# Designs tried in a protein design chat: VH-VL binders against b0r6t4. Part 21

Target 1, 212 residues: b0r6t4
Amino acid sequence: MARFGVDEAGKGPVLGSMFAAAVAGDPAAVPDGVADSKRLSADRRAELDDRVRASMRVGVAEVPVDRIDDPETDMNTLTVAAQADALGRVVADGMAGYVDAGDVNEQRFGRRVANRVAADVAVTAEHGADDEYDLVAAASIVAKVARDAHVDALAAAFDADIGSGYPSDSTTREFLAAYVREHGELPECARASWQTSRDALGAAEQSALDEF

## First folded at step 6 (VH-VL; framework fv_oberotatug)

Design s46
Fold by ESMFold2-Fast, scan of step 6:
Structure s46 (fold): chain C 212 residues (1-212), chain A 123 residues (1-123), chain B 107 residues (1-107)
Amino acid sequence: as target 1 above (212 residues)
Amino acid sequence: EVQLVESGGGLVKPGGSLRLSCAASGFTFSDTWMSWVRQAPGKGLEWVGRIKSKYDGETTDYAAPVQGRFTISRDDSKNTLYLQMNSLKTEDTAVYYCTTEYYDDSGYPFDYWGQGTLVTVSS
Amino acid sequence: DVQMTQSPSSLSASVGDRVTITCRASQGISSALSWYQQRPGKAPNLLIYDASSLESGVPSRFSGSGSGTDFTLTISTLQPEDFATYYCQQANSFPLTFGQGTKVEIK
C-alpha cells in the first residue's frame, strides 16, 4: 500500500522562495534516520534527501517571492497551492496520505489541498505530522534541502553572505541594509511585504536624510 | 549526551563587571549557534544575545537592554562560550542560562539549556 | 519588537484534565514559534518547535498548533509532573521575544 507525505519549508524567511515537497511510497521503505531528529545538519539532510530520492517518488514545488508578495493571496492559500502542486507530481488515483497542516483548521486545510490535486486522493492534514509520519518527515527533509540549495544559489548570485534568510539573522539584516543603501531598492530575493524589508527601506531613507 | 555547564555567577556591585563561562560537551560545538537567556527572580525569560558558529563567522547579536555593555565570545578549542558583562545594573540581576540555538530553515531557537548561574547586582 | 501575549497568565487544573494555553503575536511570525516548560527551580525545556513539531523525548500528550499570530499549546491529559510554567517564544523577527508565561497550578 503506497502512501504519501507532504510538508513545506521557508514560510518565515524575508529572503527567497518557499518550497513544498511530497514523498510517495511504502512507509516501511523510508530510510533510517529520517525520523530520528529534526535538528539534522545541512550535510545530513542532503545525504537523507539522496536516499529518499533513490527509493521513493519525490515532487517539489517552489513559491517564488513575487507570488508571496501578491496582495491578492495569503500564506495559507500559497501553502495549500504549493503542497497540492508537489503532491500532484507523485500521486495516482486512490492514494491516501498525510500532510503537515498550515492552517489552524486541519480538516479545512486537508480538503483544500485534496481539491487542488487532479488525482482522487485522500488527504489527512495534522499539525506536527512530520513528528508522527515518516513520509511527512521525509518530505520535510526534501523541502529543507531544496530551500538550502536555493539560499546557496542566492548567495552565489549576489556574491555575498546572505545568511539563512530569516529576519532574526544578523547576516540577513546586514545584507538587506547594505543592498538597499547601495541600490536604493530591495534585492529581487527579498519579500517586500515582510516588516524586515520595510524596516530596511526606512532605515536607508533615514540615513540618506541624515547625510544632509 | 549534551551538557552545558555555566559558571562565574555571584554578587557584584552596580557598575562592576563579571564574566560568565559555559562549558559544552556532547555535540559539535564549533557548528552550533549559542545564546544567553536570563530570568530575573520571579520573572519570565528574556533573550540576551547570541553568537553564530565558527563557520557562520562568529557574528553576535544583542538585545537592546545589554547592547554596548555585554560581549559574547566563544573558544571552540575549549568548547566554551563566554558572556562578558560590563557596567552592570541592578536590572541585570537574573539567572543566566547558556543555550544552544538550533538555527535552521524554520528558525528553531533553543533546544538545549544549562542549569543556569545566578548573577546578583546589588549595593 | 514582536510582543508575545499568553493567555491565561495562570490556571488551576487537576491531574487528568485537558489544558490549553494560547499565545498571540503582535505581528505575523509564520510558524517560528516554540513552547518551553519550566518546572520550579529548574531550567526551561523545549517542548514544541516550528509551532507544532514535538521535540524528541517529549511526551505525546503535548501538542502545538497555529500559524501567523495565534498559537495554542495543548496538554491532553495532565500529569503531576506537568505543573509548571509554560513560555512561548518567537524566532521570526529580531529581537527574539518570549511570552510572559502561563503558570499551571494544582486545583
Scores: ipSAE 0.314, ipTM 0.709, lowest interface PAE 4.0, mean pLDDT 88

Design s47
Fold by ESMFold2-Fast, scan of step 6:
Structure s47 (fold): chain C 212 residues (1-212), chain A 123 residues (1-123), chain B 107 residues (1-107)
Amino acid sequence: as target 1 above (212 residues)
Amino acid sequence: EVQLVESGGGLVKPGGSLRLSCAASGFTFSDHWMSWVRQAPGKGLEWVGRIKSKYDGETTDYAAPVQGRFTISRDDSKNTLYLQMNSLKTEDTAVYYCTTEYYDDSGYPFDYWGQGTLVTVSS
Amino acid sequence: DVQMTQSPSSLSASVGDRVTITCRASQGISSALSWYQQRPGKAPNLLIYDASSLESGVPSRFSGSGSGTDFTLTISTLQPEDFATYYCQQANSFPLTFGQGTKVEIK
């Protein structure tokens, strides 16, 4: 029987880290409400995260902005490494489970994750695994809660509302534009390799030229 | 069961105004970002704008064609989303859909849709 | 604005066929892409989000793949209820934009 699930959160934002989480235990022990994960508020996710941690083993891995911006790697490789790191914290030899595929090729993604875990584990990767498997859904909640806490900490550190961190969020765009206008450079939490970051720098330079 | 029911559509003259309403049920409305998406007769989908949840600051975003003319608002006590349309143009003729927007790390999909309400701008 | 271009604009298929629809973004959008189905006279409904994640309640014959600029929606074994128009949509850049649609018609 499958004993673990793995997922990640935060691949698309222009601000902050990406997180992966692994949850290991009896699938029957997954708290009620995890199946409703798509419609959860941040507060309800935090409550479910607490309940998951109380009943199962949980591992979390963070991919910081400087690793995401490293031209020597790519997002698929970082996702594999983060999932393997999170999984390695909670598994024992002989365990099997599911991971949410971060690559087009499910089979290749699963093999890459398994090969990076020291324990001998059987990994099955599927697209949309969080919709099929309660342990993956639990891992998704844990990863999202870690990302939520990270965004809250960034907002506190910058003493500003930074929004969700996604480029389509007007609050995030306003924060980024205001910071670049004030400081002449990206905030440290911004992913410099993102087109949104390059656009913000270009817009600030053009504004300076137009206004002296 | 999630339900979104639009109302307020109809025939209006160019330069006129209309207010659309969307009544929501079956989920915690106050926790959700909401959007309006329109579809001109025989054409594709076009995003109009969004409003964040009350507890996420209730900020609004608009597509360029409607910026300054349309206003999105919400009344969480009535589980209702609104679209105030001013200075209407013939190009605004479309079926208007109310949608929930799943935010965070899911790529912002529009996961629930109403059945739409037709707005016709013509003399 | 990020322009989303779907290919083909229309296709004819028979029940049981494998159908593939492609969507191209004019700029990189990571995995922030969703696919929608719209049956004649009905509202759109979500099929796939985050490029490859299947929405709850959607049949497993639907699958999505891709990242960056090139994305694909596949229907492995076309059913009668699948004759509809399909739209891709990106949420990585403001404003949110849809493809022009692909109409899947009965052969």
Scores: ipSAE 0.068, ipTM 0.652, lowest interface PAE 6.0, mean pLDDT 88

Design s48
Fold by ESMFold2-Fast, scan of step 6:
Structure s48 (fold): chain C 212 residues (1-212), chain A 123 residues (1-123), chain B 107 residues (1-107)
Amino acid sequence: as target 1 above (212 residues)
Amino acid sequence: EVQLVESGGGLVKPGGSLRLSCAASGFTFSDAYMSWVRQAPGKGLEWVGRIKSKYDGETTDYAAPVQGRFTISRDDSKNTLYLQMNSLKTEDTAVYYCTTEYYDDSGYPFDYWGQGTLVTVSS
Amino acid sequence: DVQMTQSPSSLSASVGDRVTITCRASQGISSALSWYQQRPGKAPNLLIYDASSLESGVPSRFSGSGSGTDFTLTISTLQPEDFATYYCQQANSFPLTFGQGTKVEIK
C-alpha cells in the first residue's frame, strides 16, 4: 500500500527560506541512491529529485524569512506547520507514514503534524527517520533540492555569490558583511533573528563609529 | 566501506613545515566537503579548517590560530586531501584527523573520521 | 566564536545506568549541534546530528535533544562499550567549535 515520508531542509541558515517536503507512494518504488544525500553534489541531488517525482507524489511547503523571524512563533511550530502543509498536498484518508521528528518528544510532534492535516492519516515521528525510511530519505532530497534552487535564485537576484546561506560558510558571511556595509541594513533574505545577522549589524555600526 | 587514511605526521622543529595527506576511499570523494580536526595530547577536539567540493569552488575556511600558516587543498583525481602546515609552533602539536563533512544542513558536520596522524613540534 | 560548555567534565556510572550530558552554546545555534563518542585511543565517531537525529548504525539507547542554546545527550541504559569521552559540536557559526568533552568512567 502507498505510504508517506516527510522531512525538511534549511532550519539553520542565516539566509533564505526553510522547506518541507512530503513523498507518497510505494516504498519499493523509491529510486536507488536516495539513502545518502549527505555526499551528493547539488546536481546529483537534483537528478534524484527528478527520479522521485517521476515515480511518487511530491508536495513542498516553503517557510519564508518573515515567518521565521516572527517572534510570535518558534522553529518547532513552523516545522510542524510546514510538514503538515507539504503532507496535505499528497495524502488521502487512511494513509500511514513516517516523518522526521523536530521535537524532543517524537509522539507529540507526530500528533501535531497529523492534527494539522485535513485527511485522516497515521503519522509516526522518529528522530533520524531519513536514515531508516526510504520515503523520508526521498523527502529529505526533495526539500534540499527546493532549498538549493531557492539559494540559486537569491544569488541571481542579488547578483552575488551568497554561498550556501549557512553562517559557517565564509562566502555567506562575506556577502552579509558586504551588503550591510554598503546598505546599512540586512538584505531581505537574511533572518534578522539569527545571531549572525545581529553580529553583522553590530560590526557595521562599530566600523561607522570608528570613522569618527 | 568508507575509509580515510592520514599520513605525513612526525617530529618537526618550531618554524618548520610539514604536509599531511589523507587518502579517501569508499565514497565519491569529489562530491564531499572535507575538514581537518586536531587534538592535542590529553585535550579536546579543535576544528582546523575545511575545503568545499569542486562543484562549490573548492573554497577554504580556517580557524584563526592557523589562518595564514596552513593551507588545505585537494586532488580529486587521487581522492586525496592535503594540509600544508607552515611556520609550525609548539601549540600545533596534536593528532590531526581527516574528516568528511556535510555542510548543506544544520546538523550534519563530521560523519566519517580517519585514524589520525601525530604531529609533534618541539626542539 | 561560539563557546560550547559541556557539563559535567567527567562522571562515574555503572552498566545499566541512565547517563545525561549537557552542552550550552554561548549564542543561538538553532539545531546545528552534533554529538561524538571517542573511545580511548580511537578516532571520534558521530552519534547524533541536527541535535536529535540518530546517525545510521548508532544504537537507539543514544538520544539527543535541545534547540537554540541548551542541548542534552542521553544514554538510556549504559553498556560496557559506552565508557568513552563525549563531545558536542556546533556547525551553525564560524568557526566550528567543540565542547571540552565529558569523560564517562566505570564506577
Scores: ipSAE 0.154, ipTM 0.675, lowest interface PAE 5.3, mean pLDDT 88

Design s49
Fold by ESMFold2-Fast, scan of step 6:
Structure s49 (fold): chain C 212 residues (1-212), chain A 123 residues (1-123), chain B 107 residues (1-107)
Amino acid sequence: as target 1 above (212 residues)
Amino acid sequence: EVQLVESGGGLVKPGGSLRLSCAASGFTFSDAWMSWVRQAPGKGLEWVGRIKSRYDGETTDYAAPVQGRFTISRDDSKNTLYLQMNSLKTEDTAVYYCTTEYYDDSGYPFDYWGQGTLVTVSS
Amino acid sequence: DVQMTQSPSSLSASVGDRVTITCRASQGISSALSWYQQRPGKAPNLLIYDASSLESGVPSRFSGSGSGTDFTLTISTLQPEDFATYYCQQANSFPLTFGQGTKVEIK
């Protein structure tokens, strides 16, 4: 009866960790509203996360900034590892389910995830799996809620509005620029390998030179 | 079922002002990030700016050509998005589209579009 | 800013043809790329998101591929309603930027 769904959140931000989540249980037990809308606010995601956790097993894996910045790995490999880590926390031998594909080759991605899970599981990877499968949609919500909590914790730790953490967010860029201007270095939460981080460092160095 | 309807376009002289509106229906407007995208006659698409949902702080982002001149706002009680355009230039002449922005790590930026409203800046 | 360059800028095709359009980013954008179709006199509509994911309601003859800097939109069997201009767009970096467009015209 029990199946699983897996997804991740936070691949694109310049600030903070990426998270993967796995949800395992009876697909019929997925709460109403999980698949109704793709545009859920953080508050609505938190409410649905609470309902998912009440009815199903949930596993979360965090990929910290230092792992993301490691030049010996890549985002596809980190996504495979995080999904496998999250999935390994909730599955038993013989279970089957769906994961959101992080690679253009769905079959390759699914095999890589399954091969990293100690339990013997059958993984089917599909692009847009969160639009097709309620358990993957539930996992997407859980991963996003974990990311939301992480961003809130970073904002509190830095005593600043850091925005969403995404490079296209002006609040995030303003935080990054202000931090580099004040401290002469990236905040620990910034992904140094991102172009946005390199741009912020370059702009601050140019401003320092222009002081003369 | 999702519908976006722009209004407020028209002819204005350089240096003038216009306010565009976008009436939204068929989805929970207050949860959505909203953007404006423009298209000069016979040219390609150009992103103008966005506003986040109220739950994400209603922060705004603007493309460099409009920064300091345009202001995006929203009224969730009316399901309406606004673009206040000041100090208009001839190069602002374009059809302005209201669009929803599906903002997350899927790389899914603009999934619904209105029909557009024409703004002509000419002497 | 990230420059998005499409190839070709225009092409002529017949109903039933396979059409391929390429989009190149000046910097790595991961999979944060979307494809839009704009028919003459109409607003754009989303076809593909996250480089390869087909938007709900879009015919399966449309497919996307690529990652990093090189992306492709393919129409496997061109239909009359597919004569349109196609745009790629990146959402990885600020500001959000579109390609210049590829016009698919009748032979």
Scores: ipSAE 0.362, ipTM 0.753, lowest interface PAE 4.2, mean pLDDT 89

Design s5
Fold by ESMFold2-Fast, scan of step 6:
Structure s5 (fold): chain C 212 residues (1-212), chain A 123 residues (1-123), chain B 107 residues (1-107)
Amino acid sequence: as target 1 above (212 residues)
Amino acid sequence: EVQLVESGGGLVKPGGSLRLSCAASGFTFSDAWMSWVRQAPGKGLEWVGRIKSKYDGETTDYAAPVQGRFTISRDDSKNTLYLQMNSLKTEDTAVYYCTTGYYDDSGYPFDYWGQGTLVTVSS
Amino acid sequence: DVQMTQSPSSLSASVGDRVTITCRASQGISSALSWYQQRPGKAPNLLIYDASSLESGVPSRFSGSGSGTDFTLTISTLQPEDFATYYCQQANSFPLTFGQGTKVEIK
């Protein structure tokens, strides 16, 4: 019987950290509504997060921007490490469960996660596991809520609307462009290796060259 | 089920240009590092270049014989990898394979390959 | 660039034979070596990575060994589907380089 689920949130944003979450417990104890997580507002996700935490064990791991920008590592390896860190906080020897695969090779991804967990656990990794397994769907909600709280904290720290942090969000692009225009550098919360960050720096440099 | 399907190969004259495409399915393409590997008729395998995921900066690396002539790009919205080939030479004649991997930190190999598409550069 | 040299370039064998193929790197590559199989008219497929790790779904008759500069691929009991060309590949430094290939042919 599957007793845990693991997923992550925040791989794609140009701003802020990525989070992984693990949820462990009886699958029958997963609150109603977690299957709808992809269609929920941030407020509704926060409500479900509270319910999951009340009935199940939860672990969260953060991957900060400086680790994401480290040229000596890659996102796949960071995802494996974060999922293993989150899972290690909630499991005991002999448990089995599902994780959302971050690698094209599902079996390799699962082995890498399991090998980084001190407890002896059986990990089955699948693409789209959050659509198939309630424990993984619950972990997805927890990771998204952690990411939402992180983004809210960044907005407060910069005293600005930063949007979702995703490059597709016009509010995020406007914040980044305005910050670079005012300060001549990326905000500390920006992933410098992202193309969106390089584009923002390039646009500001071109504007400076045109002013005379 | 992971699938990679190359297209765009054909006959082109020396000095010409050609763009190859690789359609990916069965995995989250945007997470994957992608490479091109080629094989001249009756010869061995030769790595052409790679492109990292958007999460790793979408940076590219190329083998010396193609540096400055070939450009690798990706369109994550279409799950498609591209190889733009300019200033083609007869020695570029080969079957071109699209592959997944190779990752810097993990050191993982080319684990999935497409069927290949033939490029013939001839006068 | 790291040069990869395979030996032999070709060999003839019968079903049931033990086959060994060697690969030598021009400089130390630790364990950063993979082995691929290519059947006629087909794309390559991964057999072994990190010098000795068997890829999922690959039969146990395949094994790899070695470190540094000298590596070996062994097929303990050759099967009909194993008549193919085999390539080693290093990933310790860029550019990534392959050996010239070893063709395993029917006797």
Scores: ipSAE 0.414, ipTM 0.786, lowest interface PAE 3.6, mean pLDDT 90

Design s50
Fold by ESMFold2-Fast, scan of step 6:
Structure s50 (fold): chain C 212 residues (1-212), chain A 123 residues (1-123), chain B 107 residues (1-107)
Amino acid sequence: as target 1 above (212 residues)
Amino acid sequence: EVQLVESGGGLVKPGGSLRLSCAASGFTFSDAWMSWVRQAPGKGLEWVGRIKSKFDGETTDYAAPVQGRFTISRDDSKNTLYLQMNSLKTEDTAVYYCTTEYYDDSGYPFDYWGQGTLVTVSS
Amino acid sequence: DVQMTQSPSSLSASVGDRVTITCRASQGISSALSWYQQRPGKAPNLLIYDASSLESGVPSRFSGSGSGTDFTLTISTLQPEDFATYYCQQANSFPLTFGQGTKVEIK
C-alpha cells in the first residue's frame, strides 16, 4: 500500500539553495489540509510538515548555489539528481509513486529519476503532480518548509532582510544591490548565473564609475 | 470557489483621482500577495503593481508609469484590496484587474483574476 | 525592463489544427514564464506556469516549453473554445512584463 510523492522548491530564486523532498507512506495517511490550497502560509506549511513527518517517511536533498552555478550541469539534471537523492532516502524495492516533472518530457524525466535511485522503483512523472496527488502535495510542502528555513538562516547569517530570494521581490533586489555596493562582489548565497546577479554587478560598477 | 470582484471604475478627468476596490472571497486573503494588472482598450496586459501579505510586511511595488501617482493598500479585516489612483492621465484609461500573485513556488505568478473594472480618463 | 515579444501577433486556424505560439525575452528569465488565455470580453486565465507546468483544470492539449529566452505554447488539437488571445508573462525580473499578445482567429 505504501506509495511515494516527490517535488522540489526553489528553482527560480536568485538567492540560496534548491530543495527536493520525498514523502513515502500510505496515501490515506496524508494529513487533512495538504491538498486544500496552494496558498498556504509559511506557518501553516510548518504545521503540516510536522504532521507529515509524524505519519510518513520523509527525505530531503539540498542543491547548493555552487552546484546550481556549475556550467557543466543544468537545472533539469540538478532537479533529477535532487529528486532521486530525496527519494532514495525513503524507498524500498518494488515501491511506486509520482513525481512532479521538471522538464518538458514527463516520461524522460521519470526514467532519469528512477535510474538514479538504487532501489527498484516505478516512477510516474507528471506536470502539476502536486495538484493531483496528495503525496506529491505533501512533498511540495516539505520542500517549501526546507527552503523557508534556509532563507531564514541566510537572513540571520547576513543580518539583513533578504525577502523571498526571488528576483521580482523588491526586498531581495534591495539586499542584493546593497551587498554588491558595499562589498564589490555578490554574496555567497547569490546564484551568479542568474541575470539578476549580473544586473546587480553591472549597476554597482556603473555607480562606482559615476562617483569618480 | 475563489472570487475577486473589482469596483469603483468610471469616467474621470485628467488630473483627477479615483479609488478602485477588489472584494476577495474563497481563500485566505491575508496570506496572499495581490496585484493590479490593466489593459487599455484593444491593447495588451500591463502589470501595475503589487502588495505583499501582512506576514511579508505589506510592502508595495509599482511599475514605472504609475510610480508616485498610484498607491496599493489592503484591509485584511474586510478581505479587500485597493488601488488609489491620483494625477490620472489619458494613458491610464484601461480595464483594471485584481489578481492574486503566488511567490512560494515561482510557477504561480497570477493564478486568480477578477472580471475587471473600466477606468476612462478623458478631457 | 525585460521586453517580451510574441510571434506571430495573430494567426488564423481551423478546429483540429496544431497551433504554436512563440515568446522571446530580451534577456534570460530562467523558467519564470506563464501563459494566459483571454477570450473576447473576459478576464485572462492562467494556462501554464513555470514555462511547462499545466495549471490544474486546463486541458492537456495545451503545453509549454522553453527556458532562458525562447518559449513556446502549443495547442495540439485546436477546439472552438480556444479562439482567444494568448499572452506570455515573465516573473523573473522587475517589473513584471507581458508579451503583446497573439490572437488566434477562426480561419
Scores: ipSAE 0.221, ipTM 0.687, lowest interface PAE 5.1, mean pLDDT 88

Design s51
Fold by ESMFold2-Fast, scan of step 6:
Order: structure tokens, then sequence, then C-alpha cells
Structure s51 (fold): chain C 212 residues (1-212), chain A 123 residues (1-123), chain B 107 residues (1-107)
């Protein structure tokens, strides 16, 4: 029977780290309400995260901004590495489970994750695994709670409302524009390789030219 | 389970106003980001705007064509989303869809849609 | 604004065919792409999110791929209920934008 689930959160934001999480244990022990994760508030996710951690083994891996911006890697490779790191913290030889596929080729993604884990594990990767497998849904919640806490910490560190960190969030764009306007550079938490970051820098440069 | 029901569409003259409503059920409305998407007859989909959940400040975002003319609001006690449309133009003629967003994931997919309400702006 | 261009604009196919629709973004959007199906006279429904994740309840014959600027929706074995218009949509950049749509019609 499947004994672990793995997922990630924060691949798309322009601000902050990406996180992967792995949850291992008896699928029957997954708390009620985990399958509703798509419609949960951040506070409700935090409550479920606490319950998952109380009943199951949990591993989390963080991919910081400087690693995401490294031109020597790519998002698929970072996702494989983060999922493998998180999974390696909770598994033992002989365990099998599901991971949410981050690549179009599910079999290739699963093999890459399994090959990076020291323990001998059987990984089945599927697109939308968090909708089908309770352990993956639990991992999704854990990863999102880790991302939520990270965003809250960034907001506190910058003493500003930074929004969700996603490019389509007007609060996030306003934060980026204001920061670049004041400092002439991106905040340290911004992913410089993101188009949104390049756009913010370009807009500030154009604005400076237009004043003449 | 999840249901979104739009109402308030109809015929209005250029320069007029209309208020659309969207009644939501089957999920915790107060936790959801909500959007309006429109579709002119025989044309494609166009995002109109959104409102965030109360926890996220109930801030609104609008597409440029409607900025300053349309206002999105919500009443969590009634599980209802609103679109106040002012200074209507013939170009605003469309079916208006109420939809939910998954706001803490990449891509912010519009996962649930209502059946739409037709707004016709014509003299 | 991020321009989303779909190809082809329309295609004719038969039940059992493999259908491929492409979506191209005018700038990088990471994996922040969703695919929607709209049957005539109906509201759109979500098929794929985050470029390749299948929405719950959507048949496995639908699959998505791609990242950055080039994305593909594939229907492995077309069924009668699949004759519809398909739209891609990006949520990486403001404002949210849709492709112009691809009509899949019966031969």
Amino acid sequence: as target 1 above (212 residues)
Amino acid sequence: EVQLVESGGGLVKPGGSLRLSCAASGFTFSDAWMSWVRQAPGKGLEWVGRIKSKRDGETTDYAAPVQGRFTISRDDSKNTLYLQMNSLKTEDTAVYYCTTEYYDDSGYPFDYWGQGTLVTVSS
Amino acid sequence: DVQMTQSPSSLSASVGDRVTITCRASQGISSALSWYQQRPGKAPNLLIYDASSLESGVPSRFSGSGSGTDFTLTISTLQPEDFATYYCQQANSFPLTFGQGTKVEIK
C-alpha cells in the first residue's frame, strides 16, 4: 500500500522561496478535511498542517531565491531535487507512494525523484496526484503552510504588505514597483529571472528617462 | 456541490448602469477569490476583474477596458458577489460569468463557473 | 499585456483522432497556464491547470505540457463530447489573459 505523498508549493510567485513537502504514514491516518484543500483559508490550512504533523511523518525542503535564479539549473530539476530532499527526510527502504508530477513525462519525473533518494523507494508520479491521493493532498497542505509562513516573514522583514508574492496580485506588483522606485534595484526576495522582475526594472528605467 | 448562479443581466442603453449578482453555494464563499469573466457574442473569453477574500483584504483588480467604470464587491453574509457596471458602452455587450479562483496556487485557475448572464448595451 | 496565441484557430476531426492544440505566450509565464473547454451554449470548464495538472473529474485522455512560452493541450482519443472550443489562459502576469480559442469541429 502507498505510504507517502509528495507535492510542492510556490513555483510561480515572483517573491520568495519554493517549498516541497513529503508526508509518510498510514493513509487511513490522514485527518478529515485534507481532501478539501483547494477551498481552504490559510488559517484552516495551518490547523490541518498541525493535525498532519501530529499523526504522520513530515519533511519539508526549501528552494531559496538565489537557487531559483541560478542559470545553471531549471525549474524541473529544482522541483525534482526539492521533492527528493523532502521525501528523503521521512522514508525508509521498501516504502512506496505517490508524488505530484512536475514534468509532462510522469514516468521520467518519478524515476528522477526516486534516483535522488538514498532509501530504496517506489515512486509513482501522476499529474493532479493531490486530487486523487490523500497523502499527496496532505503534502500539498504542508508545502502551502510553509510558503504562507515564509511570505508572512518576508512581509515582516520588509515592513510592507507584499501580497501573495504572485505576479498577478496587484499588491505584489505595487510592492515591487515601490521598492525599485526607491532603491533602484529588486528586493532580495524577488526572483530576478522572472519576467515580472525584469518588467519592474524596465519600467523604473523608462520612468527615469521620461523625466528629461 | 459547488454552484454559482448569475442574475441581473438585460438590455441597457449606452451610458446606463446595471448591477450583476452571483449567488454562491457549496463552498466557504468568504475564503474564495472571485472573478468576473465576459464573452462577447461569438467571441472569446476576457477577464474583467476580481476581488480577494476578506482575509486577503478584499482588494480588487480590474482589466484596463473597465477600470473606473466597473466595481466588484462581495457580501459574505449572503454568499453573493456583485459587479456594478456604470457608463456602459456597446463594447460591454457580453455574457458575464462569475467564477472562483484558486488563489494560493500557480496559474490561479478558474475552477468553477456559473452559467452566465447576458448584458446587451444597445440604443 | 501578455498576448496568448493559439494554433490552429479551428480544426476538423473524427471520433478516435488524436488532437493537439498549441498556445504561445508573448513572454515567459512559467507554468501558470490553464486550459478550458467550452461546449456550444455552455459555460467554460477547467481541464488543466499549472500547465500539466489534470483537474479532478476530467477524463485522462486530456493532457497538457509545456513551460515558459510554448504550451500544448492533447486529446489522445477524441470522443463525441469533445467537439467544443478550447481556450488557454495565463495567470503569471497582470492582467489575466486568454487565447483567442481553438474550435474542434466534426468532419
Scores: ipSAE 0.476, ipTM 0.782, lowest interface PAE 2.9, mean pLDDT 89

Design s52
Fold by ESMFold2-Fast, scan of step 6:
Structure s52 (fold): chain C 212 residues (1-212), chain A 123 residues (1-123), chain B 107 residues (1-107)
Amino acid sequence: as target 1 above (212 residues)
Amino acid sequence: EVQLVESGGGLVKPGGSLRLSCAASGFTFSDAWMSWVRQAPGKGLEWVGRIKSKYSGETTDYAAPVQGRFTISRDDSKNTLYLQMNSLKTEDTAVYYCTTEYYDDSGYPFDYWGQGTLVTVSS
Amino acid sequence: DVQMTQSPSSLSASVGDRVTITCRASQGISSALSWYQQRPGKAPNLLIYDASSLESGVPSRFSGSGSGTDFTLTISTLQPEDFATYYCQQANSFPLTFGQGTKVEIK
């Protein structure tokens, strides 16, 4: 029968929102190709996202930058909330499924997600659940496609190549450094609480002092 | 500028142990997924394993040949990645590189590499 | 595991030549393929990701193409610094796997 899978994308980037997605339905109806790899190209993800949406129930939740930067919360709590929000859009009482654990403690993470969903559901959280469960792999693809679209929209809005938004991406770091040097502040899409953002601000201040 | 510097390599006997370190600078280490890739003398590249960021649960994945023998860990307070190698075999002889993963969610690959450290497993 | 096979294993070329290296996957990997350059005694450098996207700072003489199982790396006008070994790598299926390498040697 119908089950669910939940995952998120975009916890680590210095730029932009994170997204969670939930996929519900018959596991046998998950499109071919979803379980091929943990690591799919953006083009392949977009194709599979279309197929998943055609055959399954899909819910997506966005966590914007200002919420991520809120000192009253933390990334685990935001991930729990986003997964629960996405799951609540597709789930009915009595359903059971798997979620990719965003906490070192799998049991705690699963309980927190279940407690935030109005429907009575059984959540099993596991690290690497996207490797084991096709519905979680499908949810992973949906979340990544939502994140990809968001990054594309940011690049268009800033009229710049912003890269992936991850701190390890040299294009992202170059965009951030250039923006701070030109404007004297972080772009609104930057997560100010990230060390990468603080480093960019510090480097610009040091550069200004070096001109004296 | 991104820099990755490996250390801890050397000569070890079969069945022995070594711990490799990778000192990272020039980026926010705590946000990055990190991998180890090795290259036997005169041979090609082989992925060893990875560790995800704290935000992604700090989970690890390993290639089959090293599963159960090697352990990857990280110390974000020191910007350092580790590879603990146990029960070493002669076929583990290789230069070991630490790498950053460009965009884990997109399937993008290894964008920065250290210079490598040589591990020789010989009697 | 996805096996990656490169062709040729080695080739001899002169500065100014157009060089083409191919990579074949044992099963479909969409566009999840990257190319790396390794100069003698040096660490690998990323050249191309997602089959055709040029990494920042890499000269435009390098280009990638292909999807599915067949991929190509092209160097349009070989320079002295391009004599190196080139590797393809797939990121579509766990575990991540590399080709055996193609050595580009001076004639």
Scores: ipSAE 0.000, ipTM 0.459, lowest interface PAE 11.7, mean pLDDT 86

